VHH binders against FAD synthetase 1, chloroplastic (RIBF1). Designs and how they scored, part 29

Target 1, 279 residues: FAD synthetase 1, chloroplastic (RIBF1), of Arabidopsis thaliana (Mouse-ear cress) (q9fmw8)
Amino acid sequence: AEGLSPVAGGIVALGKFDALHIGHRELAIQAARIGTPYLLSFVGLAEVLGWKPRAPIVAKCDRKRVLSSWASYCGNIAPVEFEIEFASVRHLNPQQFVEKLSRELRVCGVVAGENYRFGYRASGDASELVRLCKDFGISAYIINSVMDKNQVSVNTEEEDSKSKERGQVSSTRVRHALAAGDVRYVTELLGRPHRVISRTRTQDLTSKRGRISLQTSSLLNLPPGNGVYKACSLIVGDKHPISCKVIVDTSNLYIETEEERFHNSDESQEFQLLGIEFG
Below, E stands for the ipSAE of ESMFold2; O stands for the ipSAE of OpenDDE; V2 stands for 0.75 times the mean of E and O plus 0.25 times the DockQ between their complexes.

## First folded at step 19 (VHH; framework vhh_8h63_2)

Design g4 (from e5 with S100D D109S; at its last look DockQ between E and O 0.31; V2 from the best seeds 0.00; counts 0 for: pae E 6.5 > 2)
Fold by OpenDDE, look of step 19:
Structure g4 (fold): chain B 279 residues (1-279), chain A 123 residues (1-123)
Amino acid sequence: as target 1 above (279 residues)
Amino acid sequence: ELQLVESGGGLVQAGGSLTVSCAASGFTFDYYAMSWSRQAPGKERELVAAITSGGSTYYADTVKGRFTISRDNAKNTLYLQMNSLKPEDTAMYYCAAKPDYWGFDLTESFDYWGQGTQVTVSG
């Protein structure tokens, strides 16, 4: 019995869900209004297309947490992410892709942005999506682009013309803001504090004088740019967040806490996951 | 390293035409969405036109019917043909690229930018 697709009967949000920012959340919210919400994510694009690998904005292991946090916006249903290997669909034209959604995956509907592009060489647009969905008997909902609220003219004297591109919420903008060390703006775009995850050996967690050093290589996702961040939180396991200061340089993250006793590291585990939230 | 180099800017009279070009290097041009944006003095940068790897286009309302974005993948070159130019079109024009091939918003921010080419339209 060819088992039902995990997204069968659901409403799938279509997009590139790198940052899981508030625009992505809006897609999920719209999906949830109509039915059971799913995020349809394509994986392996960079490998297939020969793009330079990039650190993810959200750590893979942290994506479920972020999506779970959206439940309150989605009628108390957390959207589930369904991943498709890009290699398996890269050759599909828009019609074939919608056919796959309808006949193979058995989705009931789709949600996408107004400027959404899909299919082989991005030949399909939102209008075509709506048309094709109608042809295949599934619902299509197109939403407006989500814009950032704070036109706050950061009077930063430094005319770096690049920082003034406030507008449509995007993963690219999140990446730029992170690189610039603008964690407040990142928080605005994400609708949550950015969380950096580190996989660290338990042996290395020995806080000498309340200072923890993490190598950049231990990070599972993109940190903010070099700088000093005073309003951060350290998350160790299921423990309460600890207020901390974080110094980021090219090779290391330094975490300074007032609490000396990071003692309860389950010594039985070789590796621990640490979370750092940047306020 | 990914490079974008704009050319073709200059001074043109109102009602005139101008074509700007962007030479791309250091990446697989065929798999990138490309765009033109412009920034006038004292104004924010605005997206003018965008084009997918497959040739699907987007235009800002302010330039629809007057501007044409195109690409030659064999030459790794992006073009913007500008007709019926107006003084309000005066700006620095920037070429940009992003690694988007499937399932993306064409109007979202781009990752890589050129240095720009100045277009000045005299009334």
Scores: ipSAE 0.756, ipTM 0.885, lowest interface PAE 0.6, mean pLDDT 90
Fold by ESMFold2, look of step 19:
Structure g4 (fold): chain B 279 residues (1-279), chain A 123 residues (1-123)
Amino acid sequence: as target 1 above (279 residues)
Amino acid sequence: ELQLVESGGGLVQAGGSLTVSCAASGFTFDYYAMSWSRQAPGKERELVAAITSGGSTYYADTVKGRFTISRDNAKNTLYLQMNSLKPEDTAMYYCAAKPDYWGFDLTESFDYWGQGTQVTVSG
C-alpha cells in the first residue's frame, strides 16, 4: 500500500540484458511503442548461484550511456533499467512471477522474445507468459528474434524459422566476434561501437614514446581478442574523443596516441576511468 | 571457481558411435542448464544440444535422432551420446553452462564454456 514501484504503469522488457545488443534494443523499441519502456534486470546472480562473475560485455558504469543512445529508437524516451534482486524471485513459479509483475510492480504490460523461458527451473514459456498475463490483467507481447544478417542465406519461410534460431543476434555471437577481433561485426551486432572501460592508475596515463600501457586485468568489461585496432577512440572524462591505435595482447592493452599526457580535472585521484572505443 | 572439463573425444570411423562427457565443478550443478556446441575449422560455432535443469531438451536439426544429451546431477556430469557419426560431425565439442535464472532460453547465450574436446570422423 505504501507506494508505486518505479515501473508502475510501464511496459517491461523481459530478458537477460548482458550485451544490450540490437535484439535487446528491439525489445525496448517494441515496449516503447506500447508505453513507457523499462528493462527488467536481475542483480545478485553470482552471490545466489555461487559463481565467480565473468567479465561483462557492457561495463556497469557504461550501461546508462548505451540505454540513452536508444532514445531515438524509442520515441525519444530512453528505456530505464529496473533492477530486481535475483534472490527475491529465484524460486517463484511462473504464476507467482506474473503475480509479482501485476500486483507488486504494477506493470501494464510485458515484452518478451519468442523463446523466452522463466520461473523456477525454467518451467514457464512464452505461451504460458501470455496466458498468465491475461489472467492477471496485464498485456503480453511476444517479439520475433532479431536476425544476424551476415549468417542468413536461406530464402524460404520454412527455412526462415530454422535460420532465425541459428542466425539470432545473441550475447554468444557478440563474445565470439570479440574473441575473433572482428570489431566491425561486433558493431553490427551491438548497433554501436564496442566500448571498453578501464579503471586506470593516473600514473599509467603518461605515455612513453606515444604509448600508454594498461593491464587487461584493469578492464571492467571484455576487450576484443589479441590484435591491432587502428580506428579507435580514447575517451577521458567528458572530453572530445582522441583518435588512437590500440594493441591488445593477453596481458596488456597498448594505446598509441599523439598526446603525451592526459589532463583531467582532478589529477589528485589515484585512479581514473578511461573509455576505449573500437571502431 | 566454475570449471567445465570435456573428455571422450577422439577418432571414429563414419557410422560409428562416441560419447563425450563434461565434468562440472565449482557450482551447484543441479541449478544450471547445460549444452553442447561444436565448431569446425572455418565455421561458426553451432548449438548441438541443450538440457534444462528440469530435464527438457533441445536438439539442432542436423543431429536429431542421432545424438542424445543427458545429465547426471549426482555426478555433476553432462553427456552427449553420438551415434551414426558422419564426417560433417568433425569439430571441437564444447560444454557450456547457464545458471537457473529468469530469461533462460536454451538457444541463447550460455555464460560459461569449457575448452573443448576434438571429435574427428573419418570417412
Scores: ipSAE 0.023, ipTM 0.421, lowest interface PAE 6.5, mean pLDDT 82
ESMFold2 (binder alone), look of step 19: mean pLDDT 84; pTM 0.851

Design g5 (from e5 with D109S; at its last look DockQ between E and O 0.51; V2 from the best seeds 0.00; counts 0 for: pae O 2.1 > 2)
Fold by ESMFold2, look of step 19:
Structure g5 (fold): chain B 279 residues (1-279), chain A 123 residues (1-123)
Amino acid sequence: as target 1 above (279 residues)
Amino acid sequence: ELQLVESGGGLVQAGGSLTVSCAASGFTFDYYAMSWSRQAPGKERELVAAITSGGSTYYADTVKGRFTISRDNAKNTLYLQMNSLKPEDTAMYYCAAKPSYWGFDLTESFDYWGQGTQVTVSG
């Protein structure tokens, strides 16, 4: 096995996997029907292109948990994420990129959405991906976009048609739903409750009257908008979730629970990771 | 600060042509995917056309062959040339942008929006 990449012989899903939403999951499901599923992610875009960084939708430390949860949808094989530095591919035209997939990474196939764009200045589309993959001896599968609801039956209701935005599941839609505080809709888009991770000082885990106060600056990913969220869960270490109410404002996040102690806080560490699940 | 300003809307006869423009400022135009969407009275907003920095396009089926999206990166301007206009093309047309350059779905929701320019097709 000479110079095998981590994804050699596998089926890579192509896309921007910032939210790991149900559209992303569908790509992984289809890859798993064909072979060993991987997600091919690009890192470093904002730095290279000078974009303002955004808080991630999924905390980096939480991505493995999310992908592991997809195993049951993927024939008991959790998809693995492979990261490519964007600087290393930034100037490759579509043909050069597919050549890299075939000759350097040695993938067996790819899956991509029907509106996928890639290559230098996003000059390549899904049709070109299929043609190029054939030329380089790898399989390509184009997957229809995932819509957030069955539009046939719900579109006949006038109230739902006028009061709800319907369309393709997307990371932008997840961000808008989070900003609006619509955590039920976020759950539908993600296929899971949204989990916020906080890097929290151990001393702050000791609640008074069942209340924990966190600064929003301690969060590792995007919280929902300001509001009160009653059906939440607090995750501390490996113990079962603790029911809680969460109050989010611009500077702070307040967690109210009936438990005043946390079993897995480990007082010897200055910081602990705390999970807050909304809905 | 990122700004998008549409212009060029107006009243036009069915079968006629019109070009709408969008002046962009406050960001590196080349690093953004751009689009035109429209919203008719009583209807939901629909994506009409989109274009990447490298010129790859998307068109809704309702406008294919009649509308042409283009961009002038030197002038930071997005265009929509609309030919063979029909009364059902009557809508407010919105310019939009998102920070997307590689490895993305061109038709995903857009982040930044202009105020719109009205296009009205008679007959």
Scores: ipSAE 0.731, ipTM 0.894, lowest interface PAE 0.8, mean pLDDT 87
Fold by OpenDDE, look of step 19:
Structure g5 (fold): chain B 279 residues (1-279), chain A 123 residues (1-123)
Amino acid sequence: as target 1 above (279 residues)
Amino acid sequence: ELQLVESGGGLVQAGGSLTVSCAASGFTFDYYAMSWSRQAPGKERELVAAITSGGSTYYADTVKGRFTISRDNAKNTLYLQMNSLKPEDTAMYYCAAKPSYWGFDLTESFDYWGQGTQVTVSG
């Protein structure tokens, strides 16, 4: 029984959902206004295209949390992420892709940004998407780019070159802001504090004098740049966040808390996930 | 490692023409959108032209009708043909690359930049 696609009858947001920033959220919101919202994510791009691996902005294990937090914006429905292997679709032209959406995945509609490109070699644009969707009996909604109202002039020489892109929310901008250590701006772009996840051995969680040291290699996503961050929160399991200071260097994250005993380390687990929120 | 090397800059008289090139190496050129940006002294860097992996082009209003961006995938080379040059076109011209793939958003910044080539237009 060729089981119904998980996104059948739904509205899928199309985009690269690396940062899950407020622009992505807006896509989900629009989808939710029309029907059941899904994020269609392509995975395996780096492998297919031979890109150097990059740390994700959002840890894979934390994506569901972030999406769940969007429920309040989406009529109390959390968008669900549907993943497609890029290798399986990379060869499709725009028409073939829309056909796949309609006939195979049986989506009812799509939402995309005005600058969205799709199909083999990104040959399809938003206008073509609308046209093709119409041809295949799918609704298409194109939304305007979300602009950042608080243009913090991050005087980085590199940002100056993006004059026309200044103000548009993008994953690249998030990455740059993180690199610069501008966690406030990151928070604005994400619509939430950036959370870094670390997989740490339970044995290492023994805070000597309220200081925890994490290796950068233990991080599951992109930390902010080197610096001192005074307004952070440490999240251990389901426990209440603990206020902390974080020092980031090239090799380590140092977490300083006033709390001496991280009591509830389930000693039964070899590894624990730690969350650090910046801002 | 991804490398972009610009060439072809120089001094040209107003009304003249010049072609700048960008040689790309260290990545699959076909999967990238390419662009030219320029930065004049005391001014911000501005996008001049862009071309997707599929060949779609974008031009700044200031250069529309005068500049042509093109690419030769077989040579991993990006070109900018500049005609009817004006003194205000004087700038360092930079080549840049970004992935052009499924989900590509033009709002995303270019990740890789060359060292630039100087174009000077004399009045």
Scores: ipSAE 0.145, ipTM 0.598, lowest interface PAE 2.1, mean pLDDT 87
ESMFold2 (binder alone), look of step 19: mean pLDDT 83; pTM 0.845

Design g6 (from f5 with L106I; at its last look DockQ between E and O 0.58; V2 from the best seeds 0.73)
Fold by OpenDDE, look of step 19:
Structure g6 (fold): chain B 279 residues (1-279), chain A 123 residues (1-123)
Amino acid sequence: as target 1 above (279 residues)
Amino acid sequence: ELQLVESGGGLVQAGGSLTVSCAASGFTFDYYAMGWSRQAPGKERELVAAITSGGSTWYADTVKGRFTISRDNAKNTLYLQMNSLKPEDTAMYYCAAKPSYWGFDITEDFDYWGQGTQVTVSG
C-alpha cells in the first residue's frame, strides 16, 4: 500500500525557508487558516547546482523548536516541515510540479508569496501556480510580501545609515544584518531572538571563572558578526536560560556569565548542545 | 570569483532609449536569478527588474511598460532595455545576481552586485 504522503490532505506553504523569518511565518499562518499547515522545503540545491555551501541561519536541529513556537499563531497547530530532495524534482516544469503536489503528495492546497517563482529554471510564477492548482483541483492562496516595521518611520530625520536597508523581509536581509552585528534588526526580521547552536564536548564546558570559549567550527549555524553582545542568553539543555555576554571574533565565541556553576553537565554525554540567544 | 561588469550607461535625452549590459563571469550563469537595481543620489537602492534562469520576469511599477530585462545564457550576459526614459530614471544602475533556481521570491535581495553604470537622463 503506497503509504499516504505525510502532507496528504494538508496545506503546504511554498518558499525558501532558510531563516524561518516572519514572512515565512505568515505563509504558515495563512496555511493554518485553511487547513493543516506544512512547510515544503527543497533540500540539496547547493550540492546539486554546485553552489558554495553557506552556514544555515537556523540550525537544522533547532528548526522544529522554531516551528513549534509558531503554533500560537497557527491556531495552536505547529507547522511541520516536509523536505523534498531537489534532485528528484529539478527537472519538473511548473505543471509537472503542481501535478506532483496534487496526485502524488495529495495536498489540498498551497500558499505562496506574490513574487514566488518555481519549476524548472523558476519559469513559473504565482499566477501560473494559481491556474495550475485550479486545473489539478487544489486550492491556491497568494499572499502579499511581508515588510519590516521600520518602513513606516521614514519620516524621522535621523540619518542613521542603517535605515536605508530596510524593506521586504528576506533571508538575505537576515544574513546581512547578522554580518553587520545588528541583532536587534535580526530579532525584528525573525520575530524571535536569533539562536546559535554549538555542539561542544562536555569536557570543554569547564567554565574557568565563568567564561566559556567556543570555536566557530563547533557552531551549527550562522553567528552574528564580530563584536560584543551584552544582552545574551545561554541555554544548556533544559535548564533555565542564563544571562551572558558574548564576544565574537573570527575564530571563537566567548561567553561570559555571572554564574560559576556550569557543573551539572551530564558527564555521561560526550557532546552537549549549547544555545546562545542574541537579544 | 564571481564578477559582474556593467556597461552601456551614458547621457540620454528625455524620451530617449538606452540599453545597459552586464557581463557575468566566475559562476554558472544559468543557475542564477539576475536583476537590475538603481540608486539615485540621496535615494535608496531599488530593484527595478529581475529575471529567473527560465526567463520569468519582474518589474517595478515605475518602469513597467518602459523597461525590458533579458538574458543570454550562452553569452553570460544580462540586458536592460530602457525606453521612454525620464529624468527620474537618472541613477547608477547595478547588475545583481543571486543563487536562486527553484522556489524563491524573485524580488528578494540579491547577493552579488557589479560596480554599476551611470545613466543620466536630461530633461
Scores: ipSAE 0.855, ipTM 0.947, lowest interface PAE 0.4, mean pLDDT 91
Fold by ESMFold2, look of step 19:
Structure g6 (fold): chain B 279 residues (1-279), chain A 123 residues (1-123)
Amino acid sequence: as target 1 above (279 residues)
Amino acid sequence: ELQLVESGGGLVQAGGSLTVSCAASGFTFDYYAMGWSRQAPGKERELVAAITSGGSTWYADTVKGRFTISRDNAKNTLYLQMNSLKPEDTAMYYCAAKPSYWGFDITEDFDYWGQGTQVTVSG
């Protein structure tokens, strides 16, 4: 098997996949319908280009859980992420990149959204991807944007503020909905409750009258905006979710629960991962 | 410090034209995808146009054929030429930037925003 890429013979969905929202899930579904599904992403851009690091929408350590949850949509095969180092493709124009997919990575097909851009300085678009893939003998499938709710219809001018415009599902909409504290809408866009992961010292997991206090700086991904969130779940290790209320402010995240005992809170491990689901 | 400063907004009659611009500073302009979003009273913010560092563009269906996005790397400036303006185009228009250079959805994840410039289209 020496010399074969990890994605050889597979169908790769192309994207950044920051949010793993339902639009991203649709790409994986389509890839799985055709063959073995992979999500192909690029890493290392910030280091090479000097960008400031930013908090992800999905914690890196939580991504496998999310993708595993897609297995039921993907013929019981969870898609696997494959990351390409940006330095290895930095100067490839769109044609050279598709050649790499075909000849070096040996993929059988690609799936991409209609808004995907690729190649040097993002000069290539989805139409060009289709043409180039044909030239290099790999299949290309362009997926139209997924619209939230699919209830946009032609109406007479509606009264009140019920004129909320619905548009395509995107990571931008997810980030805006999170900032606004609209966790119900975030759940709709993601197809799952938003889960925030905290890397927390074991000693800081001490409940005081059913309240745990965490610093926002311990979070591995974006929390929702400042506010009070009543229907949340706390995930401690492999235990069943614990119902809780969460208060988010600029510096702290407070978790209020009726349960005072946390089975993994007294282990010898210096740090533990704590999951907080909103809605 | 990364800064985005919009200008050129104002009152325009329906059917008219207007160009808004955005002066960018504090970052390497060519390593960022740029865009324009708008927010009308009582509406959600909406991305209307975006452009990659290499010049590939995207437009929302509501503005396609009427709006043109462009960028001038020598001046670190983003433009939106708006033609055939309609009252529904009335909104605060925001310049947006994201660190995106390779392998991304042009419509996703703008990270930096200007203060906005008001465009008002009168019927």
Scores: ipSAE 0.700, ipTM 0.892, lowest interface PAE 0.6, mean pLDDT 86
ESMFold2 (binder alone), look of step 19: mean pLDDT 83; pTM 0.845

## First folded at step 20 (VHH; framework vhh_8h63_2)

Design k1 (from e5 with A33G; at its last look DockQ between E and O 0.53; V2 from the best seeds 0.00; counts 0 for: pae E 2.4 > 2)
Fold by ESMFold2, look of step 20:
Structure k1 (fold): chain B 279 residues (1-279), chain A 123 residues (1-123)
Amino acid sequence: as target 1 above (279 residues)
Amino acid sequence: ELQLVESGGGLVQAGGSLTVSCAASGFTFDYYGMSWSRQAPGKERELVAAITSGGSTYYADTVKGRFTISRDNAKNTLYLQMNSLKPEDTAMYYCAAKPSYWGFDLTEDFDYWGQGTQVTVSG
């Protein structure tokens, strides 16, 4: 083995890629126009930053499927996610971080959003990223924020005030839309239907009177808020999606479908991954 | 017990200036990113400006060049200096905080909010 990092020679998109929303997709698209696209992700963030524990927007086991769906936007090559332990970069100043990208990871270029900040105490901004990358011989490309639903550079005092107030696509906006149960808006922000993954006991997949009952604690990612969702799909194994109705409450998620048995599921496994698409 | 208390709001004529401040307590201020957001009646809350613990800033395009966010880490105080005020700047202004040793997108993930201070611009 040469000892080169998996991202050596590539173009890495920089960010916190928790939602994999259309703004994140735009970073990957731009990286792919320049070279081999990667997402540079961090693990261990909440522990180091003191953030409240919260469910991820995209289940970890589902991230590859989402990134694969971006291949058609990325020159038919899905971007690859490379994870860095956040503790290893926690105290690096902006210059030290760019040095790590150049000398340790050996990347050829980076793409980042215009509001990207990095380094100890978030002291580096996008302008400094460009300057430092030039100093270390790697290319840097700053990408404009993707605006929420058809807002295009209309942000002046003289323009439509309502359009100016919609803001950028963001993980925060996705979380708020999910909490409100607005799954159609979530689909717009993500560029795909929201998929919730449950690690479910195989014996619980056999519906009784067309209902599967799951505890919220079995979910691997964030469900929409309490409510009734009529236009959902259930994914079990490699079968075609099964139309269903989903009822979400604080402790439980109920799936109502006309199928009683899911014959494509592996009966020999104690647990099975169950996908629930909202919208 | 994290607390954010805004002050300094009031009535100002168009073209005038006003400084609002936010006193923070119950946490290590140096470890938090801070922001000002505003909300006019019937509108969504809009991020106006943000500043990281290391001093990196963001401004909404509607206020860029007119507003200045700053922080005094020794006094645990966040400021927003607002110049060349317009009637469209009329809103309730909220101070917010998020834990941040590393910045990512500084416009997101503000978890702690004050009660707001009213700024009204006439004319």
Scores: ipSAE 0.342, ipTM 0.690, lowest interface PAE 2.4, mean pLDDT 84
Fold by OpenDDE, look of step 20:
Structure k1 (fold): chain B 279 residues (1-279), chain A 123 residues (1-123)
Amino acid sequence: as target 1 above (279 residues)
Amino acid sequence: ELQLVESGGGLVQAGGSLTVSCAASGFTFDYYGMSWSRQAPGKERELVAAITSGGSTYYADTVKGRFTISRDNAKNTLYLQMNSLKPEDTAMYYCAAKPSYWGFDLTEDFDYWGQGTQVTVSG
């Protein structure tokens, strides 16, 4: 029995889900209103196309957590991410792609942004998506672009100079905000505090003078820019978050906590995942 | 290193036409989405037009019907043909690129930017 696609009967959100920001969440929310929500992600693009690798905004191991947190927005259903190898679809024109969605993956519908482009060389637009979905008997829902809060509040006169750079929510914007060390704006764009994940050996956790030092190379996703961040939380396993201060430089993250329990590094050679939330 | 170099800006009379160009180097041009944005003095930068590798385009409402964005992949060049120019079109015009080839929002922010070319429309 050729096993049913994991997304069969579902509603798939179409987009580039790098940051899982509030715009992406909105796609999931719309999908959930119609049916079982899925995020359809293409993987391997950079490798196939020879793009320079970039640190992900969200650590791969943390994506499920983030999506689970969306359940409250999605009728208590957490969207599931379905990954497609880009190499397998790279050659598909818009029609062939929609055909794949309908006939192979057996989705019931799709959700996309108004300026979504897809298919071979991104030749297809949202209008074409709607048309093609109709032709293949699946539903298409197009949503408006999500703008940051400063742009939506047209009416608030507060000329904050920083408002000039605000606009459509995007992963690129998140990256820029992170680079600038604007964790508040990052939180706004993500709809959650940014969490940096470090994979470190317990033995490598050097606590000198009450500071935990993490090498930047141990990070699984993009940290904020160099600076001092006073309102952070350290997350270790299933333990309660610990308030901490984080200093970021070019090579290391320094975590300062008042809790002594983290200073007693169990000499275990086991890799542990540490999470640091900013904001 | 990825480079974008704009050219073709200048002074033009209202109702006139101008074409600006952007020469791209240091990356595979065919795999990138491209755009033109503009910034007038005292105003925010605004997306004017964008184009995918496959030729799908976006236009801001303010330029729709007057401006045409195009690309020559063989020459690694992006173009913006501007017709029926208005004084309100006076701005620094910037070329931008993003590594977007499949399944993306065309109007989201771009990653790489040129230095810009000045377009001035006299009334």
Scores: ipSAE 0.868, ipTM 0.950, lowest interface PAE 0.4, mean pLDDT 91
ESMFold2 (binder alone), look of step 20: mean pLDDT 82; pTM 0.838

